# VH-VL binders against DNA-3-methyladenine glycosylase 1 (mag1): the designs that were tried, part 2

Target 1, 206 residues: DNA-3-methyladenine glycosylase 1 (mag1), of Schizosaccharomyces pombe (q92383)
Amino acid sequence: TKAEIHLSGLDENWKRLVKLVGNYRPNRSMEKKEPYEELIRAVASQQLHSKAANAIFNRFKSISNNGQFPTPEEIRDMDFEIMRACGFSARKIDSLKSIAEATISGLIPTKEEAERLSNEELIERLTQIKGIGRWTVEMLLIFSLNRDDVMPADDLSIRNGYRYLHRLPKIPTKMYVLKHSEICAPFRTAAAWYLWKTSKLADYTK
Short names: E, the ipSAE of ESMFold2; O, the ipSAE of OpenDDE; V2, 0.75 times the mean of E and O plus 0.25 times the DockQ between their complexes.

## First folded at step 1 (VH-VL)

Design F13 (framework fv_faricimab_arm2; at its last look DockQ between E and O 0.10; V2 from the best seeds 0.00; counts 0 for: pae O 10.6 > 2, placed apart)
Fold by ESMFold2, look of step 2:
Structure F13 (fold): chain C 206 residues (1-206), chain A 128 residues (1-128), chain B 108 residues (1-108)
Amino acid sequence: as target 1 above (206 residues)
Amino acid sequence: QVQLVQSGAEVKKPGASVKVSCKASGYTFTGYYMHWVRQAPGQGLEWMGWINPNSGGTNYAQKFQGRVTMTRDTSISTAYMELSRLRSDDTAVYYCARGPSPEELWEMYLSGDAFDIWGQGTMVTVSS
Amino acid sequence: SYVLTQPPSVSVAPGQTARITCGGNNIGSKSVHWYQQKPGQAPVLVVYDDSDRPSGIPERFSGSNSGNTATLTISRVEAGDEADYYCQVWDSSSDHYVFGGGTKLTVL
């Protein structure tokens, strides 16, 4: 692909990483989801490992009798204790209510509308919502909107990926990642994918 | 312990239907797709389709479209596969299988669609 | 309709290296998974995402994937490795899951 060619040509570190990991092959979601659903998924994952976040999210998704994800109106009107029973913290419940209100008001676009908005417009707009930071919007951009040039620089696994890539003695800062990933443009999403794959390499913990 | 336990062997005549159950335990049933894979005697593995246990949504292999129905009962963590208008070449072991267990949110994006937990299999014999 | 091709059989001596191939058009752009199946048993995942091993699978099982060929490599083959081996991908164009025809590994 164009992304593999670009990344392989950057320097010896990237050339080695692309060779070790292999072809860029992101796994597609089996379900097509609206932005508010993906934002709720990302909120569930904030400061939790994926197993805990997945359990919370799936309990939430199962609230409806028909197995469909709750609508924004249903979330707006949902009892606090029902959401608490799923495992959401009080702070995350506030964020879910805010996401619901923002979806009803149109601040959070439909997927169709979002396809016409830039990454920066979406980040600027959606980070106004309580409990939604840049990382959360970047998850939406990557997983729902398939944007090609997104680097989630504050993501712990991405930062640890740069530790591996550049053989650093400790996990680097967000600013280090921002600086060193500029050369990956316009394929920073593919770069992020490779950085996330570093956790599967035999010498990762070194 | 994460496991998938399937219903017992079935013997059917051509033209009948069979319904195989798959009970999940040890994990969040609605959090993972459930796949069905069959294997005719002496033959290889053949993917039949998947069900999303949360939504009830399905995707069937073209070969089985119109003959297979996949359902689930989330209250008992059980998936079902029903195959109708059975023929002798439907004689096979039928497996249910779960996809991988993601460790991080982004790992769903990375993970391939591997089947990491399999049921023990259900033999369905179609004979006149 | 995406097709995966495996040799029907491979024979190796104990202690040697077995290589089981899985051919497919541009398979290098896909995530390849490998399953071991012993007689009368359900398949067991031995390699996923081309080269990763589940917990409990010995490091002598390894995988690679490039171009039109994915390969499962079993180093220092033991009698207990005698089984059928299947490769598998998800094909985005058909939205189907595809298995190879299987390879019987015989340890002589």
Scores: ipSAE 0.013, ipTM 0.560, lowest interface PAE 8.2, mean pLDDT 86
Fold by ESMFold2-Fast, scan of step 1:
Structure F13 (fold): chain C 206 residues (1-206), chain A 128 residues (1-128), chain B 108 residues (1-108)
Amino acid sequence: as target 1 above (206 residues)
Amino acid sequence: QVQLVQSGAEVKKPGASVKVSCKASGYTFTGYYMHWVRQAPGQGLEWMGWINPNSGGTNYAQKFQGRVTMTRDTSISTAYMELSRLRSDDTAVYYCARGPSPEELWEMYLSGDAFDIWGQGTMVTVSS
Amino acid sequence: SYVLTQPPSVSVAPGQTARITCGGNNIGSKSVHWYQQKPGQAPVLVVYDDSDRPSGIPERFSGSNSGNTATLTISRVEAGDEADYYCQVWDSSSDHYVFGGGTKLTVL
């Protein structure tokens, strides 16, 4: 792919990583979701191991009247204790209700509307919402809106990926990632995907 | 480079058990789930279940629950599928395949959810 | 349980376009993968996540997925494309992978 050729051509470290991981193959199932649904998924995933986050999110998906993902109106009107029973903290429940209100008001756009907005415009708009930081919006850009040039630099797994890629003694900072990932443009999303995959490599701890 | 190599063909009598092996090479064995799929002669593909090589956790298709056992040995990067109380309709080619971690939605989003690498298959014949 | 329906066979002349369908309730909300299987061989992934191709698979293989039907399209069909083709999805409600019944492509 264009992304694989670009990344492999950057230096020997990237060439090695692309060879070890193989083809760039992101799961695109979330491309079909409305932005508010992905934002809720990303909020559920905050500060949790993926198994715990998935259990909470899956329980939440199943509580709607007709077996479909809850609408913004349903979330707005949902009882606190029902959401709490899914495993959400009070802080995350506040965030989900803020997402619902922002979707109803139009601050969070539909997928069609979002496709006409730039990455930075979406980041500026959506980080105004309680509990939605830059990382949460970057997950939306990558998974639901299929943007090709996004580097979630403050993501711990991305930072660990750079430790592996550059054989660093410690996990680098967000600033390090921002500086060194610039050369990956315009395929920074593919670069992020490869960095996330480093934890699966046999020499990850070396 | 990345490869799955399965054990050789087996002929078993009804009521016996069979244990098929699948040796992985060229990638981190614990980084991907191992799926098992079978195919009876002239029939389609049928998913049997998966094993998480890291934890040893398993998930079996309902049809095989109670008869199938999936295990692994991380020291030799090998997965195993044992099917017990064999019947004539268990005659099939059994495949191992590298796939995603369905329990780990995050990893599925990042790694895709297709079976990208398959073993060559192991023919198991159940006859008297 | 979730079911994927494929036509049992499709016939095309060399150089023509083959279209193999995979029907499922609301399949457009799922990611569909396609496997090619030649006699005596293991399946080979030819299209994943509805429309993407693995490295090494010719561009004449493509896919689409919307509503209740996913489609594998093979353009400029060659004799070497004769095979059984299987669609596959992950069914999250049952925690199971589901395969279609398979379609035999004949190039005559």
Scores: ipSAE 0.017, ipTM 0.546, lowest interface PAE 6.4, mean pLDDT 85
Fold by OpenDDE, look of step 2:
Structure F13 (fold): chain C 206 residues (1-206), chain A 128 residues (1-128), chain B 108 residues (1-108)
Amino acid sequence: as target 1 above (206 residues)
Amino acid sequence: QVQLVQSGAEVKKPGASVKVSCKASGYTFTGYYMHWVRQAPGQGLEWMGWINPNSGGTNYAQKFQGRVTMTRDTSISTAYMELSRLRSDDTAVYYCARGPSPEELWEMYLSGDAFDIWGQGTMVTVSS
Amino acid sequence: SYVLTQPPSVSVAPGQTARITCGGNNIGSKSVHWYQQKPGQAPVLVVYDDSDRPSGIPERFSGSNSGNTATLTISRVEAGDEADYYCQVWDSSSDHYVFGGGTKLTVL
């Protein structure tokens, strides 16, 4: 792929990494979920095991009139006690309500609109929402919107990936990642993918 | 060398409990999830659950909820799987297997859930 | 619960190509892993994340995943490839890891 060719041509470190990992095969989402739903899932999953998060989601869905993921309007109007009973913390409830309101107001775009917005625009818009950080939006960009040029520099695995890539004695900072990943453009998502794979390599050390 | 070494074979009566150990070496024990998978004789692989050795957090398959307990001793890099109220159909080889790092974020979307290192297996026979 | 379906058996002559399928609803959206298990031994990861190979696994082993079917391909099959092969995925809905029923590969 163009991404593989580009990354392999950057330097010997990247060439080696691409060779070790192999073909670029991003995990593409086949489900076309609305951004607000993805954001809610992200918030709900924060600091929880997947099982617990899923349990909460299942309870959450069960409250919906049609058994589907609740609409922004349903979330907005949902009773606090009901949400608590689902297992959401007060903090997360606030975030969910904020996400709902932001969706209703149009701050959080529809899937169709999101596809027409730049990465920067989406980051700027969505990070205004309580409980939504840049990393969350970057994950959305990568896995939901299939953007090709995203480097989630705050991701610990990404940072550790650079530790591996550059044979650093310690984990680098976010700023280090941002600086050194610029050359990966316009395929920073692919770069991130390879960095995520570093932990699977035989010579990887923590 | 990265390896998982499990405890020896067990023979149990119905209604009893069995506790299988899995000692990790060659890597940072707390840096990877530990999974348990069993295989009845002549049958396929069945996932039982995982434990995060760092936090002690667990996730059990629904089938084993209430009967399985996964624990760890970080001081000796050892994971334990205890299965209670044993039945004849619990007769199987039980495996521990190393999973993804708990440091990996966004597990719902990231690939790399594979179990790359396996123990040698522990045969558990349940018979009256 | 999420279900993975494999053929119970596949036979191939030495030197030929074996293809083992793993069916699942929208499995193409999941990361599929493949394990080889020989009699009396623990499973060995041979393909992960649909098509990646662990160190030490021959290039003869490859994987693909799209739509509702993942496929493990073993080219230039050798007698030593005779084993059971299992596909695996993580199901986000149940937060369970799911294995296929396994496929016995016989080298004729």
Scores: ipSAE 0.007, ipTM 0.527, lowest interface PAE 10.6, mean pLDDT 89
ESMFold2 (binder alone), look of step 2: mean pLDDT 92; pTM 0.939

Design F14 (framework fv_faricimab_arm2; at its last look DockQ between E and O 0.12; V2 from the best seeds 0.00; counts 0 for: pae E 9.9 > 2, placed apart)
Fold by OpenDDE, look of step 2:
Structure F14 (fold): chain C 206 residues (1-206), chain A 127 residues (1-127), chain B 108 residues (1-108)
Amino acid sequence: as target 1 above (206 residues)
Amino acid sequence: QVQLVQSGAEVKKPGASVKVSCKASGYTFTGYYMHWVRQAPGQGLEWMGWINPNSGGTNYAQKFQGRVTMTRDTSISTAYMELSRLRSDDTAVYYCARSTYEVTYGDYTYEGAFDIWGQGTMVTVSS
Amino acid sequence: SYVLTQPPSVSVAPGQTARITCGGNNIGSKSVHWYQQKPGQAPVLVVYDDSDRPSGIPERFSGSNSGNTATLTISRVEAGDEADYYCQVWDSSSDHYVFGGGTKLTVL
């Protein structure tokens, strides 16, 4: 792919990584989920082990009246104690309520509208919502909106990926990632994908 | 060409042990996790565990804990699976398979598929 | 333990579309992989990460995953598609890979 060719041509480190990992196979979303659903999933998953996050999220989904993902209106009107019973913290409940309200008000765009907005516009718009940081929006851009040029520099795994890539003795800073990933444009998402793969390479060390 | 070539068929008595080999070629052996999967006659696929060929680290399915040992020889790019205390219900075709890399996307975890398989080794346990 | 449920068999006429389901609790939150196995052969990866296809796999093969059900769709089914199909996930709770029971696809 164009991304693989570009990354392999950057330097010997990238060439090695691309060769080692192999073909670029991004996890592309084939589902047309609304942004608010993805944001809620993201918030639910924050600072939790995957199994715990999934359990909480599953319980949350089960509360839906129609068996589908709860609508923004349903979330807005959902009882606090019910949400707590799902396993959400008070902080996360506040965020979920904010997401619901922001969706209802139109601050959080529909999928169709989101597709017409730039990465920067979406980041600026969505980070206004309580509990939604830049990293969360970047995840949305990558996994839901399939944007090709996103580097989530705040991601610990990405930073560790650069530690691996550049054989650094210590984990680099966000700024380091931002600086060194500029050359990966316009395929920074692919770069991120490869960096994420580093953590499961057999020769990876923590 | 990337391929996995396994050792030949085995016939064992109950209580015995069997050791199946899987030789990798066409790729960096130590770069990918190696899995073992078995399939009893007429039955489905059953995952047994994986080994990290670089470190030698292993993860076994609970069902096989204490009975299975996975090893590797990096000098010849070969993985081994030994199953002890064999029973009749251990009769199956045993496969080695390479997984794609698993990754964690923030709080999301993706575990890789098995993209390359060996041809399988039939192990028959009979008295 | 995490369980994946597949129908034992699916029948389809040539040229039609076959759909093989894989049920699991909140399987939509997992990455589902699909394997094709013909008699006497090793499994072949046909779909990974819910909907991606390995090189060499026809576009007729597609996958989806949402809620509690993943689906392998084979369009314009051919006689050569007759095989057993297995879904697979990694279960974070047990740190195990789990296979479905398999579905035999018969081309009528």
Scores: ipSAE 0.010, ipTM 0.551, lowest interface PAE 8.6, mean pLDDT 89
Fold by ESMFold2-Fast, scan of step 1:
Structure F14 (fold): chain C 206 residues (1-206), chain A 127 residues (1-127), chain B 108 residues (1-108)
Amino acid sequence: as target 1 above (206 residues)
Amino acid sequence: QVQLVQSGAEVKKPGASVKVSCKASGYTFTGYYMHWVRQAPGQGLEWMGWINPNSGGTNYAQKFQGRVTMTRDTSISTAYMELSRLRSDDTAVYYCARSTYEVTYGDYTYEGAFDIWGQGTMVTVSS
Amino acid sequence: SYVLTQPPSVSVAPGQTARITCGGNNIGSKSVHWYQQKPGQAPVLVVYDDSDRPSGIPERFSGSNSGNTATLTISRVEAGDEADYYCQVWDSSSDHYVFGGGTKLTVL
């Protein structure tokens, strides 16, 4: 792919990583989800490994009586204890309620509306919502809106990916990632995918 | 209701090819991955691969790479699995099954369960 | 190649609890799904994502997953639960699904 050619051509470190991981095959959801649903999934994933986050999210989507994901109105009106039973912390419950209210008010756009907005516009708009930081919006951009030039620089796994890529003794800072990932444009989402894959490599800790 | 209906039993000679169909109904065909799983008589389940009906992209188990081809026709919500250069140990019931394709943030370690299965197609390879 | 290990058979008396294990290296970091298969029939999903049940599956079916072992638990076993049970995971390292060898549950 264009992204593989671009990344492999940047330097020997990127060429090595692309060769070790193989073909760029992003795992993106097959169902088209509204932005609020994807933001809720991203909130569930904050500060948890994927297994725990998926269990919580799946319990949450299963409480809908219509066999569909809960509507913003249903989430707004949902009992705190029901959400706690799914495994959400009080902080995350507050975030889910804020997402629901922001969707009802129109601050969180529909998928059709979001597709017409730039990455920066969506980041600035959506980070106004309590409990939604830049990382959460970047997950939406990558996985729901299919944006190709997103580097979630504060992501711990991405920073660890740079430790591996550059053979660093410590996990680097967000600023390090932002500076060094500029050369990956306009395929920073593909770069992020390769960095996430470093945890699966035999020499990951080296 | 959500349903997967497969084509009927096949009897083939060694060296031939077989093409099994799986017709989906009751859901958005392009919203779910379609998997193929086989089971030899008295044996366990063996995953062969999946097709993304939306893109046509495929992922085949290493054992079948080069012999299997998965395709789909979105106009009739039907997936196909063709296995070539058949040998006697390809005798099995072949199932199609759908899964939700869920994204795991950070490492892509999670894929959905097979919640709906076809009835199976018996393929017998004998001289 | 990732391998899931199941006991070939488990026997249980009606009304008792059956436990079927699925062993795999660091399986607790993966999402485990369980299928029930009766003779001549397609498999049926009974537990997904370690512990969740599809609509229509009795509460007697439950699951757990930690460390190197996942377990399907069937409480108050009925004759109709007699079947082969398969565990399954997605292995991200090899990019494919892996099934356990299957466990035949006998209710006697």
Scores: ipSAE 0.016, ipTM 0.471, lowest interface PAE 7.2, mean pLDDT 85
Fold by ESMFold2, look of step 2:
Structure F14 (fold): chain C 206 residues (1-206), chain A 127 residues (1-127), chain B 108 residues (1-108)
Amino acid sequence: as target 1 above (206 residues)
Amino acid sequence: QVQLVQSGAEVKKPGASVKVSCKASGYTFTGYYMHWVRQAPGQGLEWMGWINPNSGGTNYAQKFQGRVTMTRDTSISTAYMELSRLRSDDTAVYYCARSTYEVTYGDYTYEGAFDIWGQGTMVTVSS
Amino acid sequence: SYVLTQPPSVSVAPGQTARITCGGNNIGSKSVHWYQQKPGQAPVLVVYDDSDRPSGIPERFSGSNSGNTATLTISRVEAGDEADYYCQVWDSSSDHYVFGGGTKLTVL
């Protein structure tokens, strides 16, 4: 793809990483979902590995008959104990309620509306919601909206990916990632994907 | 190779404080959460909390909130746990342990196992 | 707040299979880790993420996790397997790591 060609042409480090990991194959499971659904999935996944996060999210999806994802109105009115039984913390439940209210009010756009907004417009707008930081919006941009040029620079796995990529003695800062990922534009999402894959490589740890 | 080496045994009186050190070597100290776990004689393992050595952020088990302080010095790859207002039932072996990061979206996770443990530090609280 | 329940002891004859359970509400949705601890020693990780083994742990150690029960299985038990065994999870609701109470494995 254009992203793979661009990244492998940047330098020997990127060329090696693209070759070791292989073809860029992003997770598209949330591609057709409304923004509030992905924001809830991202909140469920905060500080959890994929098994636990998926279990919580799947129980939440299953609250409605026929497995349809709960509507914003259903979430707004949902009993605290039902959400607790899915495995959400009290703090995460507050965030889910805030996401529901923000969706009803139109602060969180529909998928169609979001596709017409820039990354920075979405980040500025959505980070005003309680429990929703830049990272959470970046997940929406990457996984639901399939934006090509998003680098979650403060993500620990991304920062460790740069440590691996550049053979650094310690984990680099957010600023290091922001600076060194500039050359990955306009394919920073693919770059992030490759950096997320570094932990699976045989020589990852020093 | 990869190891955690703790400070030596301590004997304390009730009401005092103890500060246990845990020096990491053979790996990138800031890339892994550090945990503290204690074990009273003849009892099970009890998680006390963690420190993120990268940010310095901490999370304490509710039982120890207000009495425990976890810190680190990244220049010497050393974590510290201080327990104040000691009581006789704080008599235990105190372990440091490293966990791995578990990645869901590439966010920070705390679900990792404790793959490397310090040798333990006996703290005895007696009058 | 989240509780893990282990039997206090399990006895097994040499060469047989030991099964040590770890009960918890919906534990199947959590990643379960298992530690072996011999007297006077630090714990040693023997199974992580329900069923994975660290390097150096023999394949006769295995794990499973579904529903409300995780299980550590030690096949062809040897005298050297006598130890206390602890299960562990991270509970996102409380933001705590939780250990089970421990199970003493005795090889008769």
Scores: ipSAE 0.010, ipTM 0.498, lowest interface PAE 9.9, mean pLDDT 87
ESMFold2 (binder alone), look of step 2: mean pLDDT 93; pTM 0.952

Design L01 (framework fv_polzastobart)
Fold by ESMFold2-Fast, scan of step 1:
Structure L01 (fold): chain C 206 residues (1-206), chain A 125 residues (1-125), chain B 107 residues (1-107)
Amino acid sequence: as target 1 above (206 residues)
Amino acid sequence: QITLKESGPTLVKPTQTLTLTCTFSGFSLSTSGVGVSWIRQPPGKALEWLASIYWDDDKYNNPSLKSRLTVTKDTSKNQVVLTMTNMDPVDTATYYCAHSEYYDSSGYYDYFDYWGQGTLVTVSS
Amino acid sequence: DIQMTQSPSSLSTSVGDRVTITCRASQGISNYLAWYQQKPGKAPKLLIYAASTLQSGVASRFSGSGSGTDFTFTISSLQPEDVATYFCQQYNSYPLTFGQGTKLEIK
C-alpha cells in the first residue's frame, strides 16, 4: 500500500519494522460503529492492559438480553451498580454517562455529521466532555472515522513502540514521539498501527 | 518516598479567593492512574472531599461547591493548585492534598494512601 | 450523594479490649470503602481499603469487613497508640463522602 511504501522508505528502522510485521492490515469492520460506541470503548481502555479492558467491555456489551450494544438512552438510564459490576471505576462510569448525555444532546455527532468535520474540530469539540481527553478522541478518529494521519503520541503502547523502533533503553516521552513521527505524515495512522504491533514481536521485551 | 505539602495563606477575609498549592515528590502526575485530591476538615468536624485531578487532566469537583472550585496541575513542577472563590467564615478548615493511584483490573480507586500535613485556613474579617 | 453514618460517635474502652466501629452507607457501595485513623493535629492515615484489605505497614490488629451498605472496623486488642478518631470513606461514586467520625478514647 501507499502507506507501506512511504513508511519503509523513511529509514532503516522503519524499513525493518514494516518487514517484520508485514502488510498493513488494519481492522476495518463491515459494520461501522457510531462515535459514541467507539468513545465508550476508548474510555474502557484507559490505563488498563488490553486483556482487562476487553473483559470489561465484553461484560458491558453482554448486559443486553439480545447482545446488542446499549443505546445512549439505555446507558443514561442504566443503574450505576450494574456498570460498576462490569469493572468500570466510578470515574469511568461518569464518563460513560457523560458520553450518553452528549450523544443524546447532539454534542457528540452522528457518524455522518462527524465525517464532515476535521480532526482538529472534532478534538476541540469532544474534549469538552468530562473524561474525554485527546487520546480518546484520537481512538475515535482512527477506528470509527478511518482518518489516515493520526498519531496518538501519549499512548503507552505507541511510546513503547518507539522504544523498540529506535532501540532506546527507556520508554520515550510524548514529545519524542511527536517530533520523530512527523516524517510519517500523511500516514501517521499506519505508523501507529505498526508501532502497536511491536508488542507481539519475539524480541519486544529484550 | 511519596510526600505532599500544602502552601498558601493561613488567613483570608470574607469574599476573597483562596489559592492553595500542593507540592509533591516521589511520584509524577503524568503517570497513568495517578490522581491528587483536595480534602478539607473544619475544626472538630468530618472530612469533606473538594476536588480531584488526574494524570490525564480530568477533573472532578464536589457539586456542593462546584461553581467556586477550580483545580489545575503543573506536572513539570509537581504541583496541583486549588482555587476557591467567595470565601466565607464557614470555609474555615484544615485543607489537605492527598495522593491516589491505579491498582487493579477494576481500574482507578479514589482512596488516599498519602496525605500532606494540612494547612489551617481561617476566614475572618 | 451517598451518606456515610458511623456508630458509635464516641467510644471509651480499656487497653486490650476488642473495639468495633460500624459504618452504614445510604446506598450500596459494594466493597468500595476505606478506613482512616486521625490523631489530633495530624493528617488522616489510611488503614484499610476495599472494605477488608489492610494497607501495607498497618498493624494486623486492625481489620475490616462488610459489603453493600453495612461495614465493620475492628481493633482486636486496643493499644494506647490507637487513641484517635476513625473515619470511613466510600469511593463507589462521586462525590466521595466520609462518615462523621468515631472518637476512640481510653478509660
Scores: ipSAE 0.000, ipTM 0.547, lowest interface PAE 10.9, mean pLDDT 86

Design L02 (framework fv_polzastobart)
Fold by ESMFold2-Fast, scan of step 1:
Structure L02 (fold): chain C 206 residues (1-206), chain A 124 residues (1-124), chain B 107 residues (1-107)
Amino acid sequence: as target 1 above (206 residues)
Amino acid sequence: QITLKESGPTLVKPTQTLTLTCTFSGFSLSTSGVGVSWIRQPPGKALEWLASIYWDDDKYNNPSLKSRLTVTKDTSKNQVVLTMTNMDPVDTATYYCAHRDYDFWSGYSEFDYWGQGTLVTVSS
Amino acid sequence: DIQMTQSPSSLSTSVGDRVTITCRASQDISNYLAWYQQKPGKAPKLLIYDASNLETGVASRFSGSGSGTDFTFTISSLQPEDVATYFCQQYDNLPLTFGQGTKLEIK
């Protein structure tokens, strides 16, 4: 793939990592969901294995009697106890309400609008929402909007990946990752995937 | 390197509230995906997960302990605090705090770094 | 809650022997299982994660296998330093649950 060729050509460290991990094989959704629904799914998935998160998310979807995912208006007006019964923590309920309100106000764009916005524009807009950090938006960009040039620099696994890649004595800062990952453009999502895979390599502790 | 250390009272009377503090270094609870958990082990028995708190202040408590547990964090001090009400002699255990990462590709992960543990004895 | 049943409860064997410990989940947990080593008076240490992946810095004589409900932990050639209690743990669903532990001793 183009990403594999690009990364392998950057320097000896990247060439070695790509060779050790092998083919770029990310698991991404092909579904055409609205951004607010994907953000709610991302919030539901925080700190939970996919099975637990899916159970919560599926119960939440069942709240709507028309067979469709709850609308932003329905979520805004939904009773706290009903959302608690789905398995959401109080903090996550607060985030879901914020997502609904931001969608109604137009801060969270429709999928059509999102496709016309840059990664940075989406990050700037969506991180204004209470409970939605840069990392959550980056997950949306990577997995739901299929963006190929995203580096989740604050992710601990990514930072550990750079420690391994550059044989650093300590886990580097977010700023270090941002600075050194520039050369990976326009395939920073693939770079992130390889960096995550470093935790599975035999010599990772160096 | 990541290190964690538990502190708090070693002796507690029945019905009292236990407060334990976990102080850590080598990571920050402002970092996305990072969490700290509390696990206990009664003498000679199995490990029991008590609670977890994550970078975004989301938290989970073991439902078998009823409403006795509260977990909070102070990100600026690199501390996580566990509070357990209405202590009983059966709560006598070594209490550990442990580091846990949320992996964006696979979700939950295992406990990779543990504190040394602190023995809490509950007796009259 | 997901129940983790570990067997045997205790095992005594000789240096150089192959040691096998099993862990059974009450429901399918895919490969979301970890194995820990706990030496007397010490905190647990992670050895295996995702059922079969060796934690970095852990000796290659330790291995794990299995998926779904049945899991196995193996020490290919027991060393004196391996005297410890070993625990399995599932992280497929909350609450997180551990096996009862297997106490390993050298004769």
Scores: ipSAE 0.011, ipTM 0.508, lowest interface PAE 9.6, mean pLDDT 84

